# VHH binders against q07589: the designs that were tried, part 14

Target 1, 356 residues: q07589
Amino acid sequence: MSRILVIGAGGVGVITALSLWLKKESDVSLVVRSDYDRVLKHGYTIESCDYGRLEGWRPHHIYSSVEDAASAADNQGYNYIVVTTKNIIDGPVNSRVSNIIRPVLEKNKELHGPQLTTHILLVQNGIDIEKEIWAEFPREQYRYTVLSGIQLIGSTKIGSGHISQVGQDHLSCGAFDPQDAAAIQAANDFVRMYSNEGQNFVEFDPRVRYSRWKKLLYNAAINTSTALVGLDVPRCLEFGVNKKSTEIEVFHPAMREIIAIAASEGIIIEEEFITMFTEITRKKVFKPSMCVDCEKGQLMELEVILGNPIRIAKRNGVATPTLSILYNLLVLVQAKLKERKGLLKFDEKTATLVDE

## First folded at step 3 (VHH)

Design k1 (framework vhh_8fcz_2)
Fold by ESMFold2-Fast, scan of step 3:
Parts: C-alpha cells; sequence; structure tokens
Structure k1 (fold): chain B 356 residues (1-356), chain A 125 residues (1-125)
C-alpha cells in the first residue's frame, strides 16, 4: 500500500486524509499541530456531505510535526507528500513549502536512496508554485515528482478536532511537468486511491498549467479585490458605480490581463470564463479566502496569486496595469499584517523600516 | 474562540411553525454573513439560508423558499430562522454557520465556520 503523508490539518487536509483512509488503498499519516493533543486522545468529529458522520476518527498515524513524521521508528519513507497549507512565499522562511517538506525528502533519500521516488502533491493556489521545489531539490540528488492538486471543496474546521464539509469534494490531480511520465503515472495512481465512487469527484488533470491559469481569473481578480476592500463579492458588485464599475473596470480588466499572460505562454483561455467567474458568486454572500485571511490577521497568498503572474508578464512583455495596482496596494496590506504580527518593524522616531 | 449556540428546535406537527435562534460570540458578528445549514437523518449537510452582514440581502434554498425567513440582530449578536408550513422533509439537525471563504469555486453554497452543537427539528405527525 502507498504510504502518504498529509501536511496541513485544516478542513481540506483532514478531508483529504479521510478520503484516502476510507478507500483502504494507502497508509495515511497526518501532521496535526494546534489540535494534536485533542485529536490524539479523542480523534476527529467529522460531518461530511460526501463521507457521512464520523466520531473519534483518526488516520493510521498522527504526528505533531513533519520532523517527527520523517523520523518515526517504523517509517519506511513516504510515497506521497500532500501539502495543503497556505503558500505564503513572502512569509517566515521556515514556513516555505520547500522547508516544510525537506525533512521527509532528506529522510527518504537517506533510507531508500534511488529505490523510492517521492511524489509531492501541492494542493495550493497559484502559479509557479512547483518551481521553488525544483530549485531547492536538484534532481541529481533527489528522486521526486511534483503534482498539482486543485480542490474545490467547502470544508472548515469548526472547533478543535471538528470538521464540517458542505461542498462536494472535487479534486483535479495532474503533473506540473506534462512530459514527466512518472509524475503522470503518480497522479493517475493518486486519483485511483483518492476516488470513492458515489461520494466524491476526482479526475486526472492533463493540463495543469491551463487549469491553474483558469483558476487565477477568479483568484487574481476577485480574491485580491475583496481582500483589499474587506467586502464580500456581491457587495463589491452592487456597490460599484451604477452597479457596474467593479466588474467592468476592475474584475474584467484583471481577468483579461491573466488571459493575456496565459496566451503569452501559448495557453488559450476562452473569454466566456470572464462571465462565468464573475457570475459564479454574484448572489452568494461570502468572502473569498484571501479576504478572510486578511480580516483574521493572517498573511495572504499574495505572491503565488499576483506576484508570480506579474513576473511572468514582465518577462513576456505583457502589460498588467490592473493587476499591478492591485498587487502593489496588497503589498501594503500584507506589510500591515506583518507589522501587526511582529514580522515587520517600523521605527516611528526615524520614520523608517527597521532591519532594512 | 468562535462560538455559535443554537436553540429553538423541537417536535412539531406538519404545517406547524418554529423559530430557531443562534447566539454568536468570539468574533465581530457584524462583519460576517450568517447561514443556516441542516443535516437530515442519513443525508449530508445541505444549505438552507443566508443573510448578509447588515441584513439587507437574504437567500434561500429552493426547498424552503417562501416558507422560511432568515433574520439577524447585530446589536444582540443573534441570527434567527423563522420556519412556517413545516414538512416531514424539514426534519434535520439545524446548524448556525459563519461564512469563511476558505474554499474557492464552491458552486452550491459557500464555505462556513461552525461552532454550534446544532438544534434538532423533528416534523412528525
Amino acid sequence: as target 1 above (356 residues)
Amino acid sequence: QVQLVESGGGLVQPGGSLRLSCAASGFTFSDYAMNWVRQPPGKGLEWVSGISYEGGSTTYADSVEGRFTIIRDNDKKMVYLQMTSLKTEDTAVYYCAKDTGYSEFYYDEGAFDYEGQGTQVTVSS
């Protein structure tokens, strides 16, 4: 059976571990941090629209850290590492994805050498998120593949050890490198192990970069704008001048810039998706994840949603006036959040950023 | 810590009425949309109704449209669900839910934080 380590015990990570556990085709380990003591003693209470109600549920193994998971006495290495944590490139160095997974990759290499290939599945937003892993772990020294997970799911942690899922678990899994046969096979194997007939929807994604650019039509235009102003999507649309300025002057221009950047890479996204993504939440009163993160005082996934797209645009000669304004204003919002958390210091006596 | 305390459930005959209440604490109530979600016996969770943070906009599932009314009182940090013309199909545990936005492309309802134990509504003759 495949040995799978899930990193991130929020709503997405716990349901991911549950689906794998229910299928009975993998040995599932979960890294649980803040809820570790509660979960170790009492397990999870899960209320799932797909998987039913469970009490006292635990995966096969629970660890309080990635280091502990990597160093477990009976550990034979991991075939898959599933990362469901936020990807905050400009956050603390020790929270970088490459640093989070490093203990597992080092231990797998040490214990198994060339006998074990580790498949790293990133269930995270954004573009170019795989490039940090390729840069930090040279292929000459490590055997691994990098897989993309795009998960559309309504799952939240409603209390310590308590998960509620109200939206169907929909996962698209594919290879970041479309020419990597081992990654393609690993993605198909993960889909098989994750699939629970009649309960979830799981598919192989043959066009990972297309799918990620397409999702950025929503993330780069709507998550960003709502985070900046602290309003839900319907309010952004209704409060605009003549109830039109937000979609016409902000959302649609940002989405068109994303389409232009994707096109500069040879990826065509049809104009109809601008309408689809604008309408999909027009009458649903909720705040996108970046807006919620900002309001909770948590750092935003700014670089993977706006920073990386803008850097690609600059390399390819694509103009991004709307995305660049959103990005530069949100850099200030991110700095405000960092200052409040003690990660950024400002000296009011000299009116300068401390530590340069 | 976010807490949502539901009350007002009970046993009622078909065609009857009930008013559910939810007392919220541990967050800035007026900054979040609120929802009611229910879980019928042997089924998954289903969204019932939503109300915007100021109370100016409400939405309802097709199955309850015209029969249920969602209301909020920001001064008291309360959200209510007024249920009329109750049917046996309305039998469920009802949960009060705070919007989160943690999931993108959630086509049916949206993402929620729950902290409540729920309140049981049984519609039986």
Scores: ipSAE 0.005, ipTM 0.262, lowest interface PAE 10.4, mean pLDDT 86

Design k2 (framework vhh_8fcz_2)
Fold by ESMFold2-Fast, scan of step 3:
Structure k2 (fold): chain B 356 residues (1-356), chain A 125 residues (1-125)
Amino acid sequence: as target 1 above (356 residues)
Amino acid sequence: QVQLVESGGGLVQPGGSLRLSCAASGFTFSSYAMNWVRQPPGKGLEWVSGISYSGGKTTYADSVEGRFTIIRDNDKKMVYLQMTSLKTEDTAVYYCAKDTGYSEWYYDEGAFDYEGQGTQVTVSS
């Protein structure tokens, strides 16, 4: 039975753990941080369009930290680490994905050496999110693979230990390195263990880079713009000049720049997706996740959604006038959030940023 | 093109019952979860109930649980909402909604595909 550690107990992470638990083909551990005491005593209340209503639910094991989960695995290790946390690479160093997973990778290396390969599934937004892991954990010293999870699900934590899922659970799982046979096998095995016939939709993703760049059309144009102005998507579209300027001069140019960057990396994205992504939420009054993060005073996934794509564009000679303006204004929004949290200091007497 | 045609609404007294129907076309009905959402006069959209694509799982908003039942017939491409013990607070235009989770671009919370004109339910003495 595969041992799977899910890190992140938000809407995505909890439903991920539930699906694995329901299939009964894995031993599921979940790292629960802020809600640990409530979940330990009362379990989760889950309202799921795919899995039904559950009260008092918990996976096989619950831990308050990754370090505790790693220590508890001292006899068996983990076959999979599923990371569902936000990827904020410009945040505190201890929140970096490589640092979050380090205790588990070190423990698996100590316990099983070359006999256990750990499969790291990143269920996170963005481009180049796997590269930090390859850099921090040299493959000659650690036995692991890195898998991509694109979770297309409407699942929200609406209270302590309370999850509401209104969008069907759709997971695409594939290998970041399309030539890594072990990663491809691990992705197919995960799909099998995650699949609940008649309840969810889960598939092997043979084109991870394509899927990630395609999703970025929405995230880099719409999540970013709404976060910057603090408005839902329909208000952004309706409030534009002649109800057209937002889509024509902001959303569409940003999406075209993403298509051009993807093309410079050998990934062709069909232009029809520009229209599709613009229309998808035109009449749905809601705020995308980056906008909600800003309003709650939480740091944004800015670097993996805009920073990394712009760096790729610069290396490949692709112009990004629209994305660069969005990025540089959101860098200021991110700095404002960091200042409010005490992570950044400004000296008003000298009118200068205080260096660490 | 996705088409959803709601019917079965009307005027009922508190404590009454109604059955809403939704006829779906333009997509592979058996592959998508379906929802009922409502919009009370002067308010935003409120999710009411959901059913998985197989019909094996159903979910309900706390305000309607125990009073409403969602059912689907995949052969007929129909979804139904059986409403009992109706309250004045249930007065709204009811919409049938295709779930967004099956599409690789539908990620954000609260984003539903619905394109019907809705059906008006009025609960009044």
Scores: ipSAE 0.000, ipTM 0.110, lowest interface PAE 20.6, mean pLDDT 85

Design k3 (framework vhh_8fcz_2)
Fold by ESMFold2-Fast, scan of step 3:
Structure k3 (fold): chain B 356 residues (1-356), chain A 122 residues (1-122)
Amino acid sequence: as target 1 above (356 residues)
Amino acid sequence: QVQLVESGGGLVQPGGSLRLSCAASGFTFSSYAMNWVRQPPGKGLEWVSGISYSGGSTTYADSVEGRFTIIRDNDKKMVYLQMTSLKTEDTAVYYCAKDTGYSEFYDAFDYEGQGTQVTVSS
């Protein structure tokens, strides 16, 4: 049986673990942090539109930290690491994806016997999120693949140990390196293990980078703008000058800049998606995840959604006037959030950043 | 067509009580979690309370915990918000919402109702 470690016990992570557990083709471990004591004693209460109602549910194993999960691994290690946490590369060093997965990769490397390949599945937003892993773990020392998970799901933790899923679980899983045969095989194997016929929609993604750039039409234009102003999508659209300025002067220019950056890499995104992404939440009072993060005082996935695209644009000679303004203003919002959390300190006597 | 019709708002003195109602139609009510959200004058939307599709679990914003109670009646396709010990800070337009709105854009908050105004003032 494949041994799978799911890191992140929010709405997405818990439902991911549940789907794998229900299929009965893998041994599922879940890292549970804030809810650990409750889940250890009582399990999860899950109300899922796809998977039904469960009380007292737990995966095969639960751990309070990644370090504990790595230490508890027997001589077989973990075949898959599924990362569902927020990817905040400008946040605390220990929260970086490479640092989160390091204990598991080190433990797998220590194992003796046939070469063990670890498949790292990133169920996270953004572009170039795999590059940190390739940079931090030299291939001559670690045997692994990196897989992309794009998950459309309406799953929320509504209380300690309680998950409510109201949107159908749709997962697209593929290889970040489209020429890596082992990664392609691992992605197909994950799709098989995750698929529960009649309950979810799961498919292999043959064009990971295309899919991620396409999703960035929404994330880089709409998640960002709503986070900056603290408004849901319909309010952003209706409150604009003549009910048009937001889509014409903010959303559409940002989306066109993303299309231009993708094109600079040889990836063509059809102009029709500008209309599709503008319209998809026009009549739904929705605050995207970045807007919600700001309102809860949590750090935003700023660098993977705007920072990395802008760096690619600069390298390839693509102008990003709209994305750059959004990015630089949100850098200030992120700094405000960091200051509130004690991660940043400002000295009002000297008017300077402390520990710069 | 999804329809959510809120009612029960009004003017109330500080320390008073109100019960809000939300009538749902156009979807399988018993299959969705329901939420109450509010918008104070000149401010953005604030999540207030949530209830699971079965009614077996509820959660509340810190600002209203112990004062508000969310309940649902799946047979009548109704969600209620019982508000007690009302404060001037509770003044807002209150909306019920079927989608959670926090995990991917297709599961956004979906309220087509006009909301119901709650004003707490002497």
Scores: ipSAE 0.000, ipTM 0.180, lowest interface PAE 11.3, mean pLDDT 85

Design k4 (framework vhh_7b18_3)
Fold by ESMFold2-Fast, scan of step 3:
Structure k4 (fold): chain B 356 residues (1-356), chain A 125 residues (1-125)
Amino acid sequence: as target 1 above (356 residues)
Amino acid sequence: QVQLVETGGGLVQPGGSLRLSCAASGFTFSDYAMGWARQVPGKGLEWVSYISYEGSTEYQDSVKGRFTISRDNAKSTVYLQMNSLKPEDTAVYYCARDEGYYDSWGEYLPSFDYWGQGTQVTVSS
């Protein structure tokens, strides 16, 4: 039976653990931080459009930290690590994915050596998010694969130990390295273990990098712009000059730049998606995740959504005038959020950044 | 034109009870989760309770067993019944709507987009 550790107990992580638990083909451990005492005593209250209502639900195991989960692995180890936390590369070092998973990878290496391969599933936004893991964990020392999870789900934590899911659970899972046979097999195995017929939709993703570039068409243009101005999508479109400047001068140019970057890597994204994605959201009154993060004073997934695409563009000689302006203004927004959290200090007497 | 109007606040003695009401207008009330939050002078905003669009409830530990949230979809109203009130329950109480958004890929984005004006609850002798 596969042993799976889910890291991140927000709406996505809890429903991920629930789906795996309901299938009864894996031993499910969940890392619960702020809600640990509540969940230990009372379990989760879950209202799910796909999975029904549950009171007092718990996965097979719960831990208050990744370190505790790793220590409890004993001679068994973990076959999968599912990371559902936000990926804030420019945030605190201890929150980086490589540092979060390190205790599990070290324990698996010590206990099992070459006998156990750990499959790391990143259910996170962005491009090049797997490269930090490859850089930090040399393959000669660690036995692992890295998998991509694109989770399209309407799930939120509405109270301590209380999850509400109103949008269907849709997961696309694939291998970051399309030539890694072990990763491809692990992704297909995860799809099988996650699938609950009649309740969710889960599929193998044969084109991970295409799927991530395609999602960035939306994230890099619309999530970013709305976060910068604090407006929902329809307001951004209606408030533009002649009700056209936002889509013509901001959204569409940013999306076209993403298409050009993807093309520089041999990945073609049809230009029709520019207009399609703009039109499909024109009448949906909603604020994308980066906008919500900014409003709640939480750091944005800035580097994985804009920083990495721009770095790829520079390496490949692709011009990014629109993405670069959005990025550099959002760097200032991110710095404002860091200053509010005490992560960045400014000396008003000298008018300079402290600890440069 | 979305509007949330709280009523029912006031002065009560410790151990007393109050019932807060929040009248909602300008949207389809039954499609939204609703909540109550409170703010004590000098402290940040503290969530008190939630009720889903399907009627499931959750409470902050300090009010469990004392407070009850409920809704009447026919009247577009959410209620907070407060029993066994303590001096530390003194605060401005706000009614809030959870808009909840879906991005173009079907991801749900929690968002509290409308707040009432607040109603003062004072617990003292």
Scores: ipSAE 0.000, ipTM 0.131, lowest interface PAE 15.1, mean pLDDT 85

Design k5 (framework vhh_8fcz_2)
Fold by ESMFold2-Fast, scan of step 3:
Structure k5 (fold): chain B 356 residues (1-356), chain A 123 residues (1-123)
Amino acid sequence: as target 1 above (356 residues)
Amino acid sequence: QVQLVESGGGLVQPGGSLRLSCAASGFTFSDYAMNWVRQPPGKGLEWVSGISYSGGSTTYADSVEGRFTIIRDNDKKMVYLQMTSLKTEDTAVYYCAKDEGYSDWYEGAFDYEGQGTQVTVSS
């Protein structure tokens, strides 16, 4: 039976752990931070459109930190590490994905060496998110694969230990390296263990890079714009000049730039997806995750959604006027959030950023 | 920083009425949709009602539609839940929640729930 560690106990992470637990084909551990004491004592209260109502639910194991989870596995190891936390590469060093998973990878290496391959599933937005892991953990020293999880789900933590899921759980899982046979097998195995027939929708993704670029049509145009203005999607569309300027001058140009960047590396995304992504939320009064993060005073997934795409564009000679304006304004929003959290210091007497 | 303080609960007989109040502070109240959520004894948290930032749109759970009315006063930074024709199954702790935003791609929470206000409907 596979041992799976889920890191991140928000709406996505808790439902991920629940689906795996319900299938009964894996031993599920969940890292719970802010809600640890409540969940340890009372479990989770879950209202799910896919899985029904559960009271006092727990996965097989819960831990208050990744370090504790790693120590507890010191004679067994983890076959999968599922990371559902935000990927904020410009945030604090200890919040980097590579640093979050390091205790588990080091412990697995120490105890099992080449006998255990650890499959790292990143259920996170963005492009090039796997590259940090390959850079930090040389494959000659560590035995692992990196898997992509693209999850479309409406799941929210509505109180301590309380999860509400109103959008169906749809997960697409594949290998970041399409030539890695072990990663492909691990992704297929995860799909099997995650699948609950009649309750969720999960599929193997044979084209991870394509799928991630395609989702960026929405994330890089709409998550970003809504975060800048603090408005839901329908308001952004309706409040535009003649109810058209937002989609014509902001959303569509940003999406076309993403298509051009993907094309520069050999990936074709059909123009029809511009219309599809604009229309799917035109009448849904909701704020995308980056907008909500900004409003909650939390750092945004800025670099993986805009920074990395723009860096790829620069390397490949693709112009990004719209994405670059969105990015540079959101860099200022991110700095404002960092200043509020004490992560950035500004000296008002000299009017300069304090570089320490 | 964000603070929500619920009040107005109590013991009431079936068929009775109560008005719940929620006082908000620590954020720009008029920029956010507000919700009422309840937790019945031994059950999970149930969404009850929502109101848009301007008060121009309201939504209700099927179980309370026609019996409950959500209202807001942006000048006073208050949201209210007027409850009529109360049933024993309405017994719950009621929480006021700032709308953190929902989307098919969002992982979030109503992290700013107060202590709640207890409503008991019993004869």
Scores: ipSAE 0.005, ipTM 0.184, lowest interface PAE 11.0, mean pLDDT 85

Design k6 (framework vhh_7aqx_2)
Fold by ESMFold2-Fast, scan of step 3:
Structure k6 (fold): chain B 356 residues (1-356), chain A 123 residues (1-123)
Amino acid sequence: as target 1 above (356 residues)
Amino acid sequence: QVQLQESGGGLVQAGGSLRLSCTTSGFTFDDYAFSWFRQAPGEEREFVGAISYSGGSTDYADSVKGRFTISRDNAKNTFYLQMNSLKTEDTAVYYCAADLGYEWYEPSDYDYWGQGTQVTVSS
């Protein structure tokens, strides 16, 4: 039986652990931070459109930290690490994905060498998110694969130990390196273990980089714009000049720039997705995740959604006038959030950023 | 106001050692990977070495492996290139660079650059 460690106990992480637990083909461990004491004593209350209502639910194991989970594994190790946390590479260093997973990879290396391979599944937004893992863990020293998870789930933590899922659990899982046979096999195995027929939809993703660029049509154009202005999608569309300027001069240009960047590395995204992503939330009064994060005073996934695409564009000679203005304005919003949290300091007497 | 400032260059005899420093300001040092590049007259900028944001991973050009060591000091917002067993072929302007991305080997991938410091190795 595969041993799976889920890191991140938000709406996505808890439902991920639940789906694996319900299938009964894996031993499921969940890392729970702020809610640990409550969940350990009372379990989770879950209201799921796919899995029903559960009271007092817990996976096979609950840990307060990744370090504790790694230590508790002893001679067994973990076959999968599923990372569902926000990916904020310009945030605190200890929150970086490579730092979070390091205790598990070190334990696997110490006890098993090349006999046990750990499969790292990143259920996170953005492009080039796997490159940090490859850079920080040389393949000569560690045995692992990196897998992509794209979730279209609508799941929120609405209280301590309380999860509400109102959007279908739809997961696409594939290998970041399309030539890595072990990663492809691990992704297919995860799809099998995650699948609950009649309750969720999960599929193998044979085109990970395509799928991630495609999702960025929405994230880089709409999540970003709504976060900047603090409005839901319908208000952004209706409040535009003649009820047209937002989609014609902001959303569509940003989406076309993403398509051009993808094309510069040989990936063609169909133009109909511009219309599809613009229309999908036009009549739904809903704020995308980046907008919600900003309004709650939480740091945004800015670098993986805009920073990395723009860096790729610069490398390949692709112009990004719309994405660059959105990015540079959101860098100021991110700095405002960092200043409010004490992560950035400004000296008003000299009118300069305080040295570190 | 992002700034990268190299220091420690100069004239040294073959077989000698130099330590280059790159002091940074205007960004969160701990978030960035750092690299050294060099450029000899009439040549393109060449990768020398890189260090990951955590300091847990390093890589070097084949021509300098075993002789050069890259390191970082997060408390001082500074990273270093320790150059040992210098050869006349190591003569170049050395540039420090910072990148939030991970394509370490191409100069065009880097977000920020220093102005360069001259290293001259005499026979």
Scores: ipSAE 0.011, ipTM 0.548, lowest interface PAE 8.9, mean pLDDT 89

Design p1 (framework vhh_7qbe_3)
Fold by ESMFold2-Fast, scan of step 3:
Structure p1 (fold): chain B 356 residues (1-356), chain A 117 residues (1-117)
Amino acid sequence: as target 1 above (356 residues)
Amino acid sequence: QLQLVESGGGLVQAGGSLRLSCTASGSTYAMGWFRQGPGKEREFVASISGSGGSTYYADSVKGRFTISRDNAKNTLYLQMNSLKSEDTAVYYCAAPDYYEGWSFDYWGKGTRVTVSS
């Protein structure tokens, strides 16, 4: 039986743990932070379009921290670490993915040495999110693989211990390194353990980097623009000059720049997806996740959605006028959020940023 | 809860034609057809805007396939002409969801098309 640790107890993480638990083919542990006391006493209330209504639900194990999960007396090591937290690489150091998973990787290495390979599944937005793991954990010292999870799901935490899922669970799981046979096998095994026939849709992703670049057509153009202005997608489209300027002068140029960057890495994305991604939300009155994060005063996934693409563009000689304007304005929005949280200090007497 | 049901798949000889249908339980915006052949990754086949005014076709099907929709009936169609053995695949209908609907959240179970040679 595979032992799986899910890190992140938001809408995505809780439903991920539920799907694995319902299949009965894995031992499921969930790290629950802010909701730990409520979940410990009452379990989760889940309203799922795929899995039904559950009251008092818990996975096999719950822990209040990753450190507790790693050091549990019954911990024989974890075969999979599933990370569903927001990836905010410009945020606090202890929130970096490599730092979050470190206690588990160290404990697995200590207890099992070369007998256990740990599979790290990143269910997070963005490009180049796997690279810090490879940089921080030398492959000669740690035995692991890194897997990509792209989860297309409408699941929200609507209260403490309360999850509402209204969009069907669709997961694509693959290997970040397409030549890593162990990672490919681990991804296929995860797909089988996650699959619940008639309830969810899950598939192996043979082209992880393509899928992530394609997703960035929407995230880098629309999530970013809506976050900057605090409007839903239909309002952005209707409020534009002659009801056209937003899509023609902002969304489409940003999307074309993403296509050009991907092409500079040998990944060709069809330009028709520009129209597809613009149209799929034209008449949906809702705000994308980055817009919602900003409105809640939470840091945005800015670097993995815009920062990394722009850095790749600069390395490969690709011009990014639209993405760069969006990025530099959102850097200011991010700084405003950091200042409000006490993570950034400004000295009004000298009119300068305090270097701490 | 939006549901998609594909129909119209079957066995057909090379050079033949098939028409696939996808019925949605409610109104949708943009919709697409995808396919996955044996031992291959899923590929985009065609898409259509909510208004029906814009369509895209993968190069492999341009000139042979036609995507269309009837919004009054909540039904999407794919007319497939001059079928080739390479068109053998499970064909999927896809549509977006309300709340986190930037992507194709709803997928049908697929309809199998086998082109014999």
Scores: ipSAE 0.006, ipTM 0.116, lowest interface PAE 12.1, mean pLDDT 86

Design p10 (framework vhh_7qbe_3)
Fold by ESMFold2-Fast, scan of step 3:
Structure p10 (fold): chain B 356 residues (1-356), chain A 117 residues (1-117)
Amino acid sequence: as target 1 above (356 residues)
Amino acid sequence: QLQLVESGGGLVQAGGSLRLSCTASGSTYAMGWFRQGPGKEREFVASISYSGGSTYYADSVKGRFTISRDNAKNTLYLQMNSLKSEDTAVYYCAAPDYYEGWDFDYWGKGTRVTVSS
């Protein structure tokens, strides 16, 4: 039985743990931080369009920290680490994905050496999110693979220990390094353990980088724009000049720039996806995750959604006028959020930034 | 290991045309052309899918350049029309290591194109 540690107890992480638990082919551990005491006493209340209504649900094990989960492994270790937390590269150093998973990788190395390969599944937005892990954990010293998880799920935490899922659980799981046979096998094994026939949709993703660039058509154009203005997608579309300027002069140009960057890497995204992603939420009155994060005063996944794409564009000589304006304005929004949280300090006497 | 060899570069008068070729030592998936002008960073020019059914061009060359391929000959082409002095560069052929990879992993040594003013 595979031992799986899910890190992140938001809407995505809890439903991930639930799906694995329902399949009964893995031993599921969940790291629960802010809701730990409530979940320990009462479990989760889950309202799921796929899995039904559950009261008092909990996975096999719950821990208040990654360190506690790593320590509690009792020489067995974890076969999979599923990371569902927000990926905020420009946030506090201890919140970086490599630092979050480090206690588990160090403990698995200490206890098992070459006997256990740890499969790190990143269920997070963005491009180049795997590169930090390879840079921080040399493969000659650590046994692991890195897997990509893309979920189009529509699951939110609506209260302490309370999850609401209104969009079907659709997971695409594949290997970031498609030449890594062990990663490919691990991805296929995860798909098998996650699949619940008739309740969710899960598939092996043979084209991870394509899938991630394709999702960025939505995230880099729509999540970003809505976060900047604080409006849901239908309002952005309806409030535009002649009900057209937002999609024609903001969303579509940003999406075309993403297509150009992907193409500079040899990845061709069909133009029809511009129309598809513009239409998919036109009549759904909800705010994308980046917009919600900004409104709650939480840092945005800015670098993995815009920063990294723009850096790739600069490397390959691709112009990004629309994405660069969105990025540089959102850098200011992110700095405002950091200042409010005490993570960034401005000296008004000298009119200069300190503690960058 | 995949090898790419560019040819067809040379000196051309502004407004003229030139056709570049790139021969691969084996089959490839998507392929692309990049260029690097004097004192400039490398920039993307055009890419094409394996079937040739999908192409993408940088705005600076769209309508003037045409990318095509002949899979039977393992050859990629770039037809350059209405050449401008700004098109002066070394042109590089590139191919990924696999179907949908991290970048263009294989590069040729380049072929020089000089457009007289």
Scores: ipSAE 0.000, ipTM 0.417, lowest interface PAE 12.0, mean pLDDT 88

